Miniprotein binders against b1l550. Designs and how they scored, part 64

Target 1, 279 residues: b1l550
Amino acid sequence: MRLPEELLERARDIHSEAPSHRIKLDRVGSFGLKVPVEFKGFLLLAEADVWVSLPEGRRGVDLSRQVEAIYELSNPPKDPFSLCREAAISLLEKLNYADSSGVSIRFDAPLQDGESLKYYGVEISSIASDEIINKIRVEILGMTACPCTAELIRAYKSSEIAATHTQRSLGILEVSTKAEHPDPDKLASIIERAMSSPLRTYTKRPDEGGLVIRSLSNARLAEDVVREMIHLFLEEFGHLPEDTHILAAVRSMESVHMHDIYAERSFSLDEIRKEISSH
Short names: E, the ipSAE of ESMFold2; O, the ipSAE of OpenDDE; V2, 0.75 times the mean of E and O plus 0.25 times the DockQ between their complexes.

## First folded at step 7 (miniprotein)

Design qi13 (at its last look DockQ between E and O 0.67; V2 from the best seeds 0.66)
Fold by ESMFold2, look of step 7:
Structure qi13 (fold): chain B 279 residues (1-279), chain A 82 residues (1-82)
Amino acid sequence: as target 1 above (279 residues)
Amino acid sequence: DPVREAFKYFMEAYKLIMEAWRLLRKGDVEEAAEEYEEALEKLEEALEIAKEAGNERLIRMIKRLIEYVKEMIEELEKKLKG
């Protein structure tokens, strides 16, 4: 049932009233919205969150205006980066009482894997306040091989082909910048190249052997995977603004341990350049 | 509504910046610089409207994007000379 529009003239505007307790809120919004996006020729169903700040003098947020901001921009479907950035700005325009707005969009990105596709996790955000900050997080699985065990086995048997334990590892790159969101495929490539070997959706026995041999010949500590990710990131994205912030991390699901190993480094481009130039 | 009008120019400018990013990915440096310059014109218009409206947050937001755009124009002009 649709109610008469004339009721809007008589009803209290609850949202614009002052609250009983004048406490500002940092994020008030709608979370878990489903929005269609077009990513590199694929039509994907993404999950989005939208929010704004709420000043201490305003009782509520116009939630329907929030969802309209992103839904209006999502029809027809378009690339998730444009949608994210534009929706964040549109939220501040539509909800002008807010000091800040934010939009997050999450999807599984397809990536060519031989004759098939594999997927990796992407979450992008745009947060608009005095500045517009574009953030992207990429997570992709790869394979790592333990160099300590490999060295012990080499010393024991003196073999040209070392053996060691291998495991799945989750690589993470997160970037916050005032410039364009980095290309998620390039971030995923950096993560995979830093590891001992990629993981495949499927592979044939000769290719399976090749992946294992590559991982053994390219054994790396989780700490060194993170260092390699940083090195590769700087080569590809060192041109970003100096206040760009990066987090590089690896979570290794060790095959011979009861627990995961985790290594992480966060930095700004300015900070890491000073650190490297001091050595 | 002057605040809504200022946001309109700001959004137009940001879309030009996004187009400049797309052009740079393709190596079209001169065309990207032109988009940044048009974005700057839109931002200067948005700034005047925002100042007349007295919207301090929007003024700061516009000024910071202007700073970014000017930096990018300078970078691209140096690249074109090289």
Scores: ipSAE 0.666, ipTM 0.897, lowest interface PAE 1.4, mean pLDDT 87
Fold by OpenDDE base, look of step 7:
Structure qi13 (fold): chain B 279 residues (1-279), chain A 82 residues (1-82)
Amino acid sequence: as target 1 above (279 residues)
Amino acid sequence: DPVREAFKYFMEAYKLIMEAWRLLRKGDVEEAAEEYEEALEKLEEALEIAKEAGNERLIRMIKRLIEYVKEMIEELEKKLKG
């Protein structure tokens, strides 16, 4: 049932009223929207968050206008990178009282694994204010083998390939840049290559054995993985602006402990280049 | 709507900037420079429209992006001369 238009003229605009407390809000919006996106030839239903800042003199945000902004741009479905950027800018256009806007899109990205598919988690964001910042977070599981236990076993029993415990490890790369979003497949590849071995969705027995042997032959601490991620990132994405910010992290779900091991480094490209060049 | 028009030019410019970055990854420095120059022209148009509209936020955004684009052009010019 639509209310008569005549009643709308008499209704006060609650959102435009002065709030009881004049306090600016950083983010006000709709979280958990579902939007279609096209990614690598797949049509995916992604989760999206949209928000804007709210000035101290305004009671509320026009939420319907926010939702409209992203859905207008989502039909027909497009790549999530363009959607984020365009929606962030569109939000500022539509909501002229906002000083900043943001869009975040999350989904599981398909990744080819032989004849099957595996996946990684991705969150693509754009924030618009005086500047437009593009952010991407990639998370993918891999396998690590512990070099410490391997050395203990080697000391006990002389073998060329020392047995050691293996575990799942979550690798994380988060990049914030004024440039375009880095390629998430490349980021996922960096994470996998930094670990002892990748995970496989489907393995035949010979392949499984090979995967384990590879892992044992490439035993790495969580710290090693993070350092390798950074190294590989610089090789692939060294062309990004110097003020680009990166978070590289690993959470190792240790198989012999009740707790996880975590390692991270946050840095700008400028900072890390100076650090490496000094050695 | 002048504001809408200014945002249109801004969006076009931003797309050109993203294309420039794509080209740079491929090593196409000259083509990237051309895209930045075109983006700069679009931003200048957007700026004039935004000024007429009196949209201070958009003016700031455009000015900041102009500065960024100019810096990038200068960097690329140095690479091309070297």
Scores: ipSAE 0.634, ipTM 0.886, lowest interface PAE 0.8, mean pLDDT 92
ESMFold2 (binder alone), look of step 7: mean pLDDT 86; pTM 0.833

Design qi14 (at its last look DockQ between E and O 0.95; V2 from the best seeds 0.00; counts 0 for: pae E 2.2 > 1.5)
Fold by OpenDDE base, look of step 7:
Structure qi14 (fold): chain B 279 residues (1-279), chain A 82 residues (1-82)
Amino acid sequence: as target 1 above (279 residues)
Amino acid sequence: DPVREAFKYFMEAYKLIMEAWKLLKKGDVEEAAEEYEEALEKLEEALEIAKEAGNERLIRMIKRLIEWVKEMIEELEKKLKG
């Protein structure tokens, strides 16, 4: 049932009214939208958040316009990077009272693992204000082997390959830049290479044994993983703008403890380059 | 609508800038420079339209992006001469 147009003309615009309290809001929008995206030849249904700022003198945001903005751009489906950037800019155009906008798109990205698929988590965002900032967060699981326990066991039993506990570890890279979103597959690869070994969806017995041996031979602390992630990131993405901000982190789900081990470093490219050059 | 027109040029320029980054990753420095120059032209057009429209926010956005593009062009020029 569509309300008669005549009634709409008589209705006050609630959104344009002055609020009871003149307070600016940073983000007002629709969260948990589902939008189709094309990623690496896959058509995926992604979760999307869209928002804008709200000035102190306006009661509410035109939420329908926000939804329209992203769906207009998502048909036909396109890559999530372009969708984020274009939608963020479109939001500012459509909502002239907003001084900032943002779009975030989340999905599980497929990653080829031999004849099977594994995945990593990705969140792609763009924020538009006086500048446009592109942000990407990649999370992927790997395996770590503890070098401390290995050393203890080696001291107890003289063995070339010391047994040690292994666990799943979540690696995280978050990058914020004025440039194009970094390639999420490359980010995922950096995380995997920084760990003792990657995880496999499908393993034959010889492959499984090899994976474990590799992990044992490449035992790393959580701290080691983060440092290696940073090192590999600089090698691959050193061309990004100097003001690019990075968060590198790992959460190790320790198999011998009830708690997790966590390590992180936040930095700009300029900052970290100066730090490394000083040594 | 002047504002809509300004955003159109802005969007086009921004797309070119993102393409330029892709080209740089491939080592196509000359082509990237061309894309930045084209983007700069579009941003200048957008700026004039935005000024006429009196959209201060958009003016700021465009000016900031122009500054960044100019910096990128300068960096690329140094690479091409070296």
Scores: ipSAE 0.698, ipTM 0.909, lowest interface PAE 0.7, mean pLDDT 92
Fold by ESMFold2, look of step 7:
Structure qi14 (fold): chain B 279 residues (1-279), chain A 82 residues (1-82)
Amino acid sequence: as target 1 above (279 residues)
Amino acid sequence: DPVREAFKYFMEAYKLIMEAWKLLKKGDVEEAAEEYEEALEKLEEALEIAKEAGNERLIRMIKRLIEWVKEMIEELEKKLKG
């Protein structure tokens, strides 16, 4: 049943009323929207969230206008970074009672892996208020090899054995900046280079052996993976504004334990430079 | 709608700022400075319209971006002189 359009002329506008409890809300939005994006020649189906702040004197948000803001910009599909930033600004224009807006877009990014593809997780955000902050989070799996076990085996009286336990580890880089979103492929590369070895979609036996040998020569504690990620990040992105904030983290799915190991460091570029220069 | 018009100029300026960043990554410092200068012009137009409309939040938003753009122009001018 479709209701008569003329009822809209007479119905009370519930959203524009004052609420019974005058409390402002930080984020009111539509979450889990499916939007098409174009990323490096691929057409991907991304998931988006859109939100605005709601002042204490307004009862509700015009939710249809929220989805309109992003869907209008998503046809034809375009790069997710421009979509994210433009939608955040469009939300403030379309929902003029809000003093801030936000958009997040999540997708699995394809990455060339020999003759096949692999994927890593990307989430980007743009938050517009008195200023606009662009955030990107990249998550990619790699391989880590335990240096403690490797040293114990090396010290074993035979000394003929080069071995340690290896495991999948999830590396995370999250960057918040006034500048353009960093290139997610470069962030993923930093994470993989910090690990003992990359993970491949598939390998043949000689290549598989090579990955294992490489991991043994690059055995690293989760803590040192995070330190290496920071070092490599500064080489690639040290030019970003000094108030850029970074989180670097590793979650290691330890093959000999029932639990994961986690290491993390957050910092601003200004902060980390002062820390490094003091040593 | 003057508020909508101000947002249009603001959006155009923001796109120029993002393009300037791309130019800086390629090492095109002079071109990036030109993009920032054009963005500043559009921001000043947006600010005038926002002031006429009395939209205080939009005024603050534009002013903060103007401040950032001026800082970037100053930094790039030092690079070009040095």
Scores: ipSAE 0.515, ipTM 0.843, lowest interface PAE 2.2, mean pLDDT 87
ESMFold2 (binder alone), look of step 7: mean pLDDT 84; pTM 0.802

Design qi15 (at its last look DockQ between E and O 0.97; V2 from the best seeds 0.00; counts 0 for: pae E 1.9 > 1.5)
Fold by ESMFold2, look of step 7:
Structure qi15 (fold): chain B 279 residues (1-279), chain A 82 residues (1-82)
Amino acid sequence: as target 1 above (279 residues)
Amino acid sequence: DPVREAWKYFMEAYKLIMEAWKLLKKGDVEEAAEEYEEALEKLEEALEIAKEAGNERLIRMIKRLIEYVKEMIEELEKKLKG
């Protein structure tokens, strides 16, 4: 049963009214939308958030219009990065009272791991106002080995002992830029290469031994993992705009401690180049 | 609808700018410059329409992107020596 159309003439348009308290809102939107995306040959079900700013004089958001902005672009399923950027622009077109819009899309990205797959976390966003800023956050687990304990054990009684504690560490790269979103696989690769060793879905005994030996050979402080991430990032993405902002971080779930160790550095490309060139 | 037409030109230009970054990543500097030039053309069309329609927010967005594209063209032309 559909309600009579003539009721539209009698009903108040609640959304376009002024609110009783004239306070602007920064983000009003629909969060947790399920959106199909195509990523490197895989059809994935991603989670998306969409929002716009709301001026002080407008009581509510036309919610159906903002949901339409992303769903109209998601059929047929397409590349999540293009979807994210285009939906953010479409939101400003559809919701003419907003002075900014945003879209975020989250998914687990598949990565080939021998005969199987492993996954790492990706969150992308595009925020449109007078400028359009594209942001990507990648997080992936790796293995770290403590060099301090390794050195202590080496010095103990016999220099032939090679041992240290190893643990899972979560590496994070977050990039905000005017350019297109960086390739998440390249960001994940940078994080894994900065670690002592990658993690595998499973290993056979000879491969497991090799993984452990590699980790001991590449023992690194959390601080140096972050430094290596930055070095590798500059090598791969140094061509991005100078005002591109990066956060590089590691959270190490230390196997011999009840707590985690955390290290991070945020910077712009302009900032870090000046810092490096001063040495 | 003039406002919708201006948004269409803006979207087309933005897509070209994103493609130009892909070309720069591959080292295709001349091709990237061509994409930026096409994007600028579309942005100038969008700006004219947006000004006639009086859409101040879209005008600001277009002008900011034109500024960016012109800077990129200048940088790339230096690399190419013209």
Scores: ipSAE 0.581, ipTM 0.868, lowest interface PAE 1.9, mean pLDDT 89
Fold by OpenDDE base, look of step 7:
Structure qi15 (fold): chain B 279 residues (1-279), chain A 82 residues (1-82)
Amino acid sequence: as target 1 above (279 residues)
Amino acid sequence: DPVREAWKYFMEAYKLIMEAWKLLKKGDVEEAAEEYEEALEKLEEALEIAKEAGNERLIRMIKRLIEYVKEMIEELEKKLKG
C-alpha cells in the first residue's frame, strides 16, 4: 500500500531536521546487504555494508539512497573491486552532506585446489573522502608445524624427520592503499607459502603423507610465518605506493594448548623498507 | 547538471588511474603514463566544472587526486629516463 503522494508533501523531513544533540557521526548506513558480484568467473552473493558520515546538524541519513546507490551499480553484477570503489564515490555524490563514505564487501573466494575447491575469506573496502582509500583483507587457513617440539623430540630420539605437533593457523593480510586493491589470490598465495604447508580439501593417501612430511620439514613459529609473509609481500607488491599500509598476522590454533598463539606486524611500505635496508 | 557532469569526469579519471596501476603491475610503464595523462586531463575538466558549480567538496577531492596523479607521472618519467 503506497501512501498518497499528497501526504508526503505535508510530512516533515525527519532526516533533515536538527538533532537533539549536535554531534557528528562517523558512519551511518546499512549493514548486511546482499549483493551479487562476479569474481573469477563465479557469480557470488556477497555481504555488503554501505555508510556515510553524518554532520552534526542533520538528524539522519537518507538510507534509501544508500541502498539504491549500491544496487544500481550491482546490476548487472560486476567485479567487487569496481563495485566497491564506484559505490563509495557514488554515495558522496548522492549524499552531498556527507564528508566521507564507505563500502565493504565480504565473501568467501573460491580457490582451485587440484580437482576441488578451497576458499579464503576476503573483505574488499573503499573509503571516499578527500582521498579514496582501497582496502582489502584476506584470511586463509594453513598448517604449521612447531620447530620447538621437533627439537625436543630430536634430542630424545634421533630422527631425520622429527615428529612434532601440527595445527591449523589463520593467516591474515590487510592492505590499505590509494592504488588498486591488491590481487586477493596473490595475497592468499603469500599466506599459504609463508606457512609450513597449505591445507587441502581433498587428498589421496600419498598426497596427505607428502603434505605432512612437507610441514614437518618446514617447521615454523608463528613469528616465522609473519616474517615470511612480509618478505613475500614485498617481493610481490613492492610496486605499491610507499604510504600503503599493511597488516600481516597469524593466529595459530595450537594443538597442544588450549589457547592460540598470535603474532602481527603493522607497517607502511616506506617504514618496512627502511627497516630492512638498515640490516 | 554541472555537478553531475563534474562527478562523471571524476569517476572516469579515477577508472583511468586504476587502469594505470594495472598496467604498472604488468611493467607497462609507458602505457601507464598515458593513462595518467588522460586522467589528469579529465580531472582538470572536472575541476573547472566543479568550480563553476561551487562544489567545495568535489573541488577538494579533485585537487587531491590531481596532486596524486602528478606525483605518479613524475615518478614514471624518472623511470623512463633512467
Scores: ipSAE 0.568, ipTM 0.862, lowest interface PAE 1.0, mean pLDDT 92
ESMFold2 (binder alone), look of step 7: mean pLDDT 85; pTM 0.824

Design qi16 (at its last look DockQ between E and O 0.91; V2 from the best seeds 0.00; counts 0 for: pae E 2.3 > 1.5)
Fold by OpenDDE base, look of step 7:
Structure qi16 (fold): chain B 279 residues (1-279), chain A 82 residues (1-82)
Amino acid sequence: as target 1 above (279 residues)
Amino acid sequence: DPVREAFRYFMEAYRLIMEAWKLLKKGDVEEAAEEYEEALEKLEEALEIAKEAGNERLIRMIKRLIEYVKEMIEELEKKLKG
């Protein structure tokens, strides 16, 4: 039932009223929207968050305009990178009282694994203010083998390939840049290559054995993984702006402990280049 | 709507900038420079329209992006001469 238009003219605009407390809000918006995106030839239903800042003199945000902004740009479905950027800018256009806007899109990205598919988590974001910042977070599981236990076992029993415990490890790369969003497949690849071995969705027995042997032969601490991620990132993405910010992290779900091991490094490209060049 | 028009030019410029980054990733420095130059032209048009519209936020955004694009052009020119 649509309310008569005449009643709308008499209704006060609650959102435009002065708030009881004049306080600016950083983010006001709709979270958990579902939007279609096209990614690597797949049509995916992604989760999206849209928000804008709210000035101290305005009671509320026009949420309907926010929702409209992203859905207008989502039909027909497009790549999530362009959608984020364009929606962030569109939000500022539609909501002229906002000093900043943001869009975040999350989904599981398909990754080819032989004849099957595996997945990694991705969150693509854009924030618009006086500048536009593009952010991407990639999370993918891999396998790590512990070098410490391997050395203990080697000391006890002389073997070429020392047995050690293995575990699932979550690798994380988060990049914030004024440039284009880095390729999430490349980021996922960096994480996998930094670990002892990747995970496989489907393994035949010979392949499984090979995967385990590879892991044992490439035993790495969580710290090693993070350092390797950074190294590989610099090789692949060294062309990004110097003010690009990176978070590299690993959470190892240790199989012999009740707790996880976590390691991280946050840095700008300028900072890390100076650090490496000094050695 | 002048504001809408200014945002249109801004959006077009930003697309060109993103394309320039793709080109740089491929090592196509000359083509990237061309895209930045075109982006700069679009931003200058956007700026004039935004000024006429009196949209201070958009003016700031455009000016900031112009500065960024100019810096990138200068960096690329150095690479091309070297």
Scores: ipSAE 0.565, ipTM 0.864, lowest interface PAE 0.9, mean pLDDT 91
Fold by ESMFold2, look of step 7:
Structure qi16 (fold): chain B 279 residues (1-279), chain A 82 residues (1-82)
Amino acid sequence: as target 1 above (279 residues)
Amino acid sequence: DPVREAFRYFMEAYRLIMEAWKLLKKGDVEEAAEEYEEALEKLEEALEIAKEAGNERLIRMIKRLIEYVKEMIEELEKKLKG
C-alpha cells in the first residue's frame, strides 16, 4: 500500500532534527547491499557497503537517498571501479549534510587458469571528502615451499634429496591512493610471482610435477615473499603518487606447523624509497 | 539545481582524470595531458557554479582537484620536452 502524498507535508522530518546527544558519527550507512557489476566481460554479483559522516547537529541519515547513490549507477551493470568512485561522489551530492562518504565493493574476480578459471578476492573502496581516496585489496592463494626444511633435508647425510613441505599461502596487497584503483589482475600477478609457484585449478601429472619442481627451486620464507611482493609492486606501480599507502602481507597455512605464519609490511611510496636508498 | 549541475561537471572531470591515468599506464603521455586539460576546463566550470551556489564543501573538493590536475599537466609537459 502506498500512503497518501499529502502526509509528507504534515509529518515531522525526524532525520533533520537535532539529536538528544550532539555527537558526530564517522560512518552511518547501509552494509551488505547486492549490486551487479561487469568485470572483464563477466557479470558478477558483488556486495557493497555505502556510508556517510553525520554531523553532531543532525539526528539521522536519509536511508533512501543513501542507497539511491549506488543503485541508480548500478543499472545497467558497469565496471565496479567506476561504480565505486562515482557512487562515493553521488553520496555527497545526495546527502548534503555529510562531510565525507564512502563506498566499498567486494567480489571474486575471475582469472584465466589454463583451460579454466580461478578466482581471487577483490575489495575496492572510495572515500570522498575534500579529496577522493581509492583503495583496493587483493587476496590470492599461491604455493610456498619452506627453505629451512629444504636445507635441513639437503644436509641430512649430505644426500641429494630435494624435498621440503609445501603449503597454500594467502598473499595480500592493499593499496590506498589518490590515483585510479590499480589493476587487480596486476596485483594478483605480483602476489603469485612472489610465491614459490602459483596454484592451479587442474594439472595433469607431468605438469603437476613441474609445478612442484618449480616451487622447490624457488623456496621462500613468508618474509621473503612479502619482500618480493614489495619489490615487484615498486616495479609496476612506483609511478603512483608519493603518499600512496601499501600493505603487503602473507598468511601461510603451514603444512607441518600447528599455526599459521603471518608476515606484513605497510608503507608509503615515499617512505619505502627512502628506506631502500639508505642501504 | 546549481549544486547538482556543479557535481555533474565535477563527475565529468573526475572521469577524465581516471582516463588520463589509464593513458599514462599505456605510455600515452600526450593523450593523458590532453585529458587533464579537458578535466581542468570542467573543473573550472564546476568551481564557478559551486561558488555561486555557496557550497563550501564542493568548492574545497574542486579546488583540491584543480591543484592536482595543474601539477600533473606541468609534470607531463616537462616529460614531453625531455
Scores: ipSAE 0.512, ipTM 0.841, lowest interface PAE 2.3, mean pLDDT 88
ESMFold2 (binder alone), look of step 7: mean pLDDT 86; pTM 0.829

Design qi17 (at its last look DockQ between E and O 0.94; V2 from the best seeds 0.00; counts 0 for: pae E 2.5 > 1.5)
Fold by ESMFold2, look of step 7:
Structure qi17 (fold): chain B 279 residues (1-279), chain A 82 residues (1-82)
Amino acid sequence: as target 1 above (279 residues)
Amino acid sequence: DPVREAFKYFMEAYKLIMEAWKLLKKGDVEEAAEEYEEALEKLEEALEIAKEAGNERLIRMIKRLIEYVEKRIEELEKKLKG
């Protein structure tokens, strides 16, 4: 049933009323929206969240205007970064009582992996208030090899056995900046290069052996993976604004342990530069 | 609706900034600087309209982006001279 449109003129505007309890809300929105995006030639179905702040004197959010801000921009499908940024600004225009707006878009990004594809996780956000902050989080799996066990095994029979435990590790880079979102492929590359070896979708036996041997030659502590991520990040993205914030982390699913190992560092560019320049 | 008009110019400016980001990835520094200059012109128009509307939050938002753009122009002009 479609109700007569003239009822809109007669009905009370519940959303614009004052609430019984005058409490502002930080995020009021629509979460889990499906939006099409075009990323590097691939058409992907992404998941989006949209929200605005709600002042103490306003009872509700105009949810149709909120959803309109992103869906109007998503057809035809376009670059998820442009969609994210533009929707965040459009939210403030459409919902002018809000002090801030936010949009997040999540998708699995394809990467070429030999003759196949592999995927890594991407979540981008744009938050608009007095300023516009663009945030990206990239998560990609790689392989790590333990250097402590490798050294012990090397010492056992001199260098006759090159072995250690290897495991899947999840590398994480998260960046918040006034500038454009960093390229997710470059962030993924930084994470993979910091690890002992990449993971492959499909590998024939000689190639599998090569990856394992390479990982043994490039064994790294989780702490050093994080340090290498930071080094490579600064090399690629050190030009970003000084107040850019970064989180670099690795979660290692240690094959010989019942628990994961986690290492993390968060910093701003101005903070890390002072730290490095003091040595 | 003057607030909506100010947001229109603000969005146009932000799109020019995003184009400047794309140009910089291609190494087109001079073209990127020109896009930033055009963005600044749109932001100054947005600021005039926002001031006439008395929208203080939009005024602060526009001023912050103007600061960003001016800094970027300065950095790019320095790069072009050397």
Scores: ipSAE 0.489, ipTM 0.834, lowest interface PAE 2.5, mean pLDDT 87
Fold by OpenDDE base, look of step 7:
Structure qi17 (fold): chain B 279 residues (1-279), chain A 82 residues (1-82)
Amino acid sequence: as target 1 above (279 residues)
Amino acid sequence: DPVREAFKYFMEAYKLIMEAWKLLKKGDVEEAAEEYEEALEKLEEALEIAKEAGNERLIRMIKRLIEYVEKRIEELEKKLKG
């Protein structure tokens, strides 16, 4: 049932009123929207958050305009990178009282694994204010083998391939840049290559054995994984602006402990280059 | 609406920048430089309109993006000369 238009003209605009407390809000928006995106030839239903800042003198945000902004740009479906960037800008245009806007899109990205598919988690964001910042977070599971236990076992029983405990580890790369979002597949690849071995959706027995042997032969601490991620990242994405910010992290779900091991490094490209060059 | 018009040019410029990024991935440095130059022209138009409208935020946004594009152009020019 639509209310008569005549009644709408008499209604006060609640959103434009002065608030009881004159306080600026950083983010006001709609979270958990579902939007179609095209990614690597797949049509995916992604989760989206849209928001803008709210000045101290305005009671509320025109939330309907926010929703309209992203859905207008989502039909026909497009790549999530363009959608984020364009929507962030569109939000500032449509909501002129806002000094900042943001869009975040989350989904599981398909990744080819032989004849099957595996996946990684991705969150693509764009924030518009005085500048446009593009952010991407990639999370993918891999396998790590512990070198410490391997050394203990080697010391006890001489073996060419020392047995050790293995576990799933979550690798994380988060990149914030004024440039284009880095390629999420490349980021996922960096994470996998930094671990002892990748995970496989489908393995035949010989392949499974090979995977485990590879892991044992490439035993790495969580700290090693993070350092390797950073190294590989610099090789692949060293061309990004120097003010690009990176978070590299790993959470190892240790199989012999009830707790996880976590390691991280946050840095700008400029900072890390200076650090490495000093050695 | 001058503000809307300025945003139109701004968006057009940003689309050109995104095209430049695609071209750079393919190794098409000259074509990417051309797209950045066109983007710069659009941003300059946007800036003029934004100034007329007195929209300080938009002016800042445009200026920052101009700085970004100019830096990219300079980098590509160095690459092409070398």
Scores: ipSAE 0.419, ipTM 0.797, lowest interface PAE 1.1, mean pLDDT 91
ESMFold2 (binder alone), look of step 7: mean pLDDT 86; pTM 0.826

